# VH-VL binders against a9jty4, part 36

Target 1, 144 residues: a9jty4
Amino acid sequence: MAKKRDSPKLIKIKDAIKLINQEVSLIGIVLEQREPKQCRNNDWICTLRIIDDTYPSPGLTVNVYSRTLEQLPQIKNHDDMILFTRIKMQTFDSGKRVNAACSRWVSSFALFEGEDLILHADEDTSAVFVWDGTDAPPASILAK
Short names: E, the ipSAE of ESMFold2; O, the ipSAE of OpenDDE; V2, 0.75 times the mean of E and O plus 0.25 times the DockQ between their complexes.

## First folded at step 22 (VH-VL; framework fv_teclistamab)

Design w6 (at its last look DockQ between E and O 0.80; V2 from the best seeds 0.65)
Fold by ESMFold2, look of step 22:
Structure w6 (fold): chain C 144 residues (1-144), chain A 122 residues (1-122), chain B 108 residues (1-108)
Amino acid sequence: as target 1 above (144 residues)
Amino acid sequence: QLQLQESGPGLVKPSETLSLTCTVSGGSISSSSYYWGWIRQPPGKGLEWIGSIYHSGSTYYNPSLKSRVTISVDTSKNQFSLKLSSVTAADTAVYYCARETYNPIWGYFDYWGQGTLVTVSS
Amino acid sequence: SYVLTQPPSVSVAPGQTARITCGGNRIGYKSVHWYQQPPGQAPVVVVYDDSNRPSGIPERFSGSNSGNTATLTISRVEAGDEAVYYCQVWDSSSNHYVFGGGTKLTVL
């Protein structure tokens, strides 16, 4: 029943799968990345499967769209983390399954590699911070 | 069971217009899920896509044939049609109609008619 | 225009595995579909989107696609598999469907 998009709020995957046709923001670990494909209109797509502690199986499929191949997420390592902002929850397979779309119009993503990074979102989910485990102050992250 | 059947003249004179109709049964041409396509195969040769149409009348065509091709749809008869103008002997082929399944990434033809041979000869 | 290249023929003994290739520049970034055309008959799709099998197609038909080559694999080949096989993609630069030239599978 969504009427219009609301402010992005970071939620867990188990809650996101209930919010069909709504925009959500998620953090997850990239479990798998399928090979990129060129769309019929010359855009690019890759498909990710992500998990979090609330939804470790089967994971959430996220289709990421971009204008160029280079703009797709470049997953380098197991345990890489990805932040999605304003991705749209959808059903597919005649309503039997749920996935999400990261469109190039309203959505963005940020990819974090390495196991020493700590991600923290404030209560309003207006900003995400990263901390590398040192005494240096946390750095803010602007989602794109 | 969905079935597609081509019909039309099997002989066409050079410079005239080839005209074929595909009748769809066991399914609706008005489905929002499908395009409807024409593919041809010259004797002993490979397949060539001609063009496809959506039930609303929206079309897209093979660029090599676009200037000579018109595809149309008649939803009341559950049919779609092909016209190919200014034909030559090179247009002699078996002509197939087919259902196109698609999404933003890909498309393929999951149901085909039996095909009809059209010969261009004086 | 995008070009798909197939060998003109492949011969295999019954019970063995046939591999039919479809070459194209960076074809791994395209979704490849495979059709079987028995003599005098219309084509039938046997693999779509690289590796998916339509309902009613035996599991011995499979497909793969990476780099510059897509492959249709038919295990435990039977005499009834004799046909011409075509690969097909969408060419997004010129907005049309492209078929390979076809591969005639002969079961010896």
Scores: ipSAE 0.589, ipTM 0.808, lowest interface PAE 1.2, mean pLDDT 86
Fold by OpenDDE, look of step 22:
Structure w6 (fold): chain C 144 residues (1-144), chain A 122 residues (1-122), chain B 108 residues (1-108)
Amino acid sequence: as target 1 above (144 residues)
Amino acid sequence: QLQLQESGPGLVKPSETLSLTCTVSGGSISSSSYYWGWIRQPPGKGLEWIGSIYHSGSTYYNPSLKSRVTISVDTSKNQFSLKLSSVTAADTAVYYCARETYNPIWGYFDYWGQGTLVTVSS
Amino acid sequence: SYVLTQPPSVSVAPGQTARITCGGNRIGYKSVHWYQQPPGQAPVVVVYDDSNRPSGIPERFSGSNSGNTATLTISRVEAGDEAVYYCQVWDSSSNHYVFGGGTKLTVL
């Protein structure tokens, strides 16, 4: 019996920042992407700043870790959206600031391109629906 | 304010061991956010990292100096020390102790001692 | 071994902008830090993590890092800016802190 992977419930960034040391899933618009860096352990890190309607400023900083440079999010447009699954909320700067970690072991992300993307997460299937602003039915995208 | 101060002999004979101590004041060496490093600078030359130590005693060294370098920490005295064995004239330099920021990606040295000149001469 | 390359010297007139480069293979994927060392003094960090300024460092100091070159920019240069500047990175392949050779900034 395939253990029904409980589809992670998406939460808003304003709520996520209150859940320190917890794993959360959320969607945001990429506001900023820093140049990828190589870590001391030879992993790679990409730092993103993401926003949503509940947290437009300053946004949430998410550190995405990967084994290779190619596995990092490839942000193409300034308005790209990104779905994070099971990222860990944490503090830095001696507890004064909040960020999140997308680990290569526990977390995942999905990148969506386009300015007119409305994402709807199905609570039951964890499917993300992409609406391109047209009257066409939304396309379902499975979070990778 | 955090202060670092190097101390030790300014003259060492060839083949002997250079020994320096860094005394930290205005902050605890046992902070989890920092390493403690040694950097040297030969006269008229650039900077060379020697090694760093965590308050737990964990160390990492410059590969070119690893075989001759020992860094230790004494949390009770809020000090850390450098030993460089088998010195030659090439080891003549101003030696700095510094605080190293800890980051999974990288670090830099945000506080430095004034430096102490150690001359290797017969 | 990873090598950082700096010009040995840069000269600039007061009020002008000085640019000091630090070259390294794929240095853009590393975090670059810059130190100012006045004559006879210990180094002081002036830029860390490519483009951040520590408290107390004037806004005239800025940094950038991309590709194979990091740059320290000092705008409206003053006589007091005369020093040797060093770039520094961590090399994960050798577990080694690497410094550039240093650039002597002369204010004419």
Scores: ipSAE 0.608, ipTM 0.824, lowest interface PAE 0.7, mean pLDDT 90
ESMFold2 (binder alone), look of step 22: mean pLDDT 94; pTM 0.954

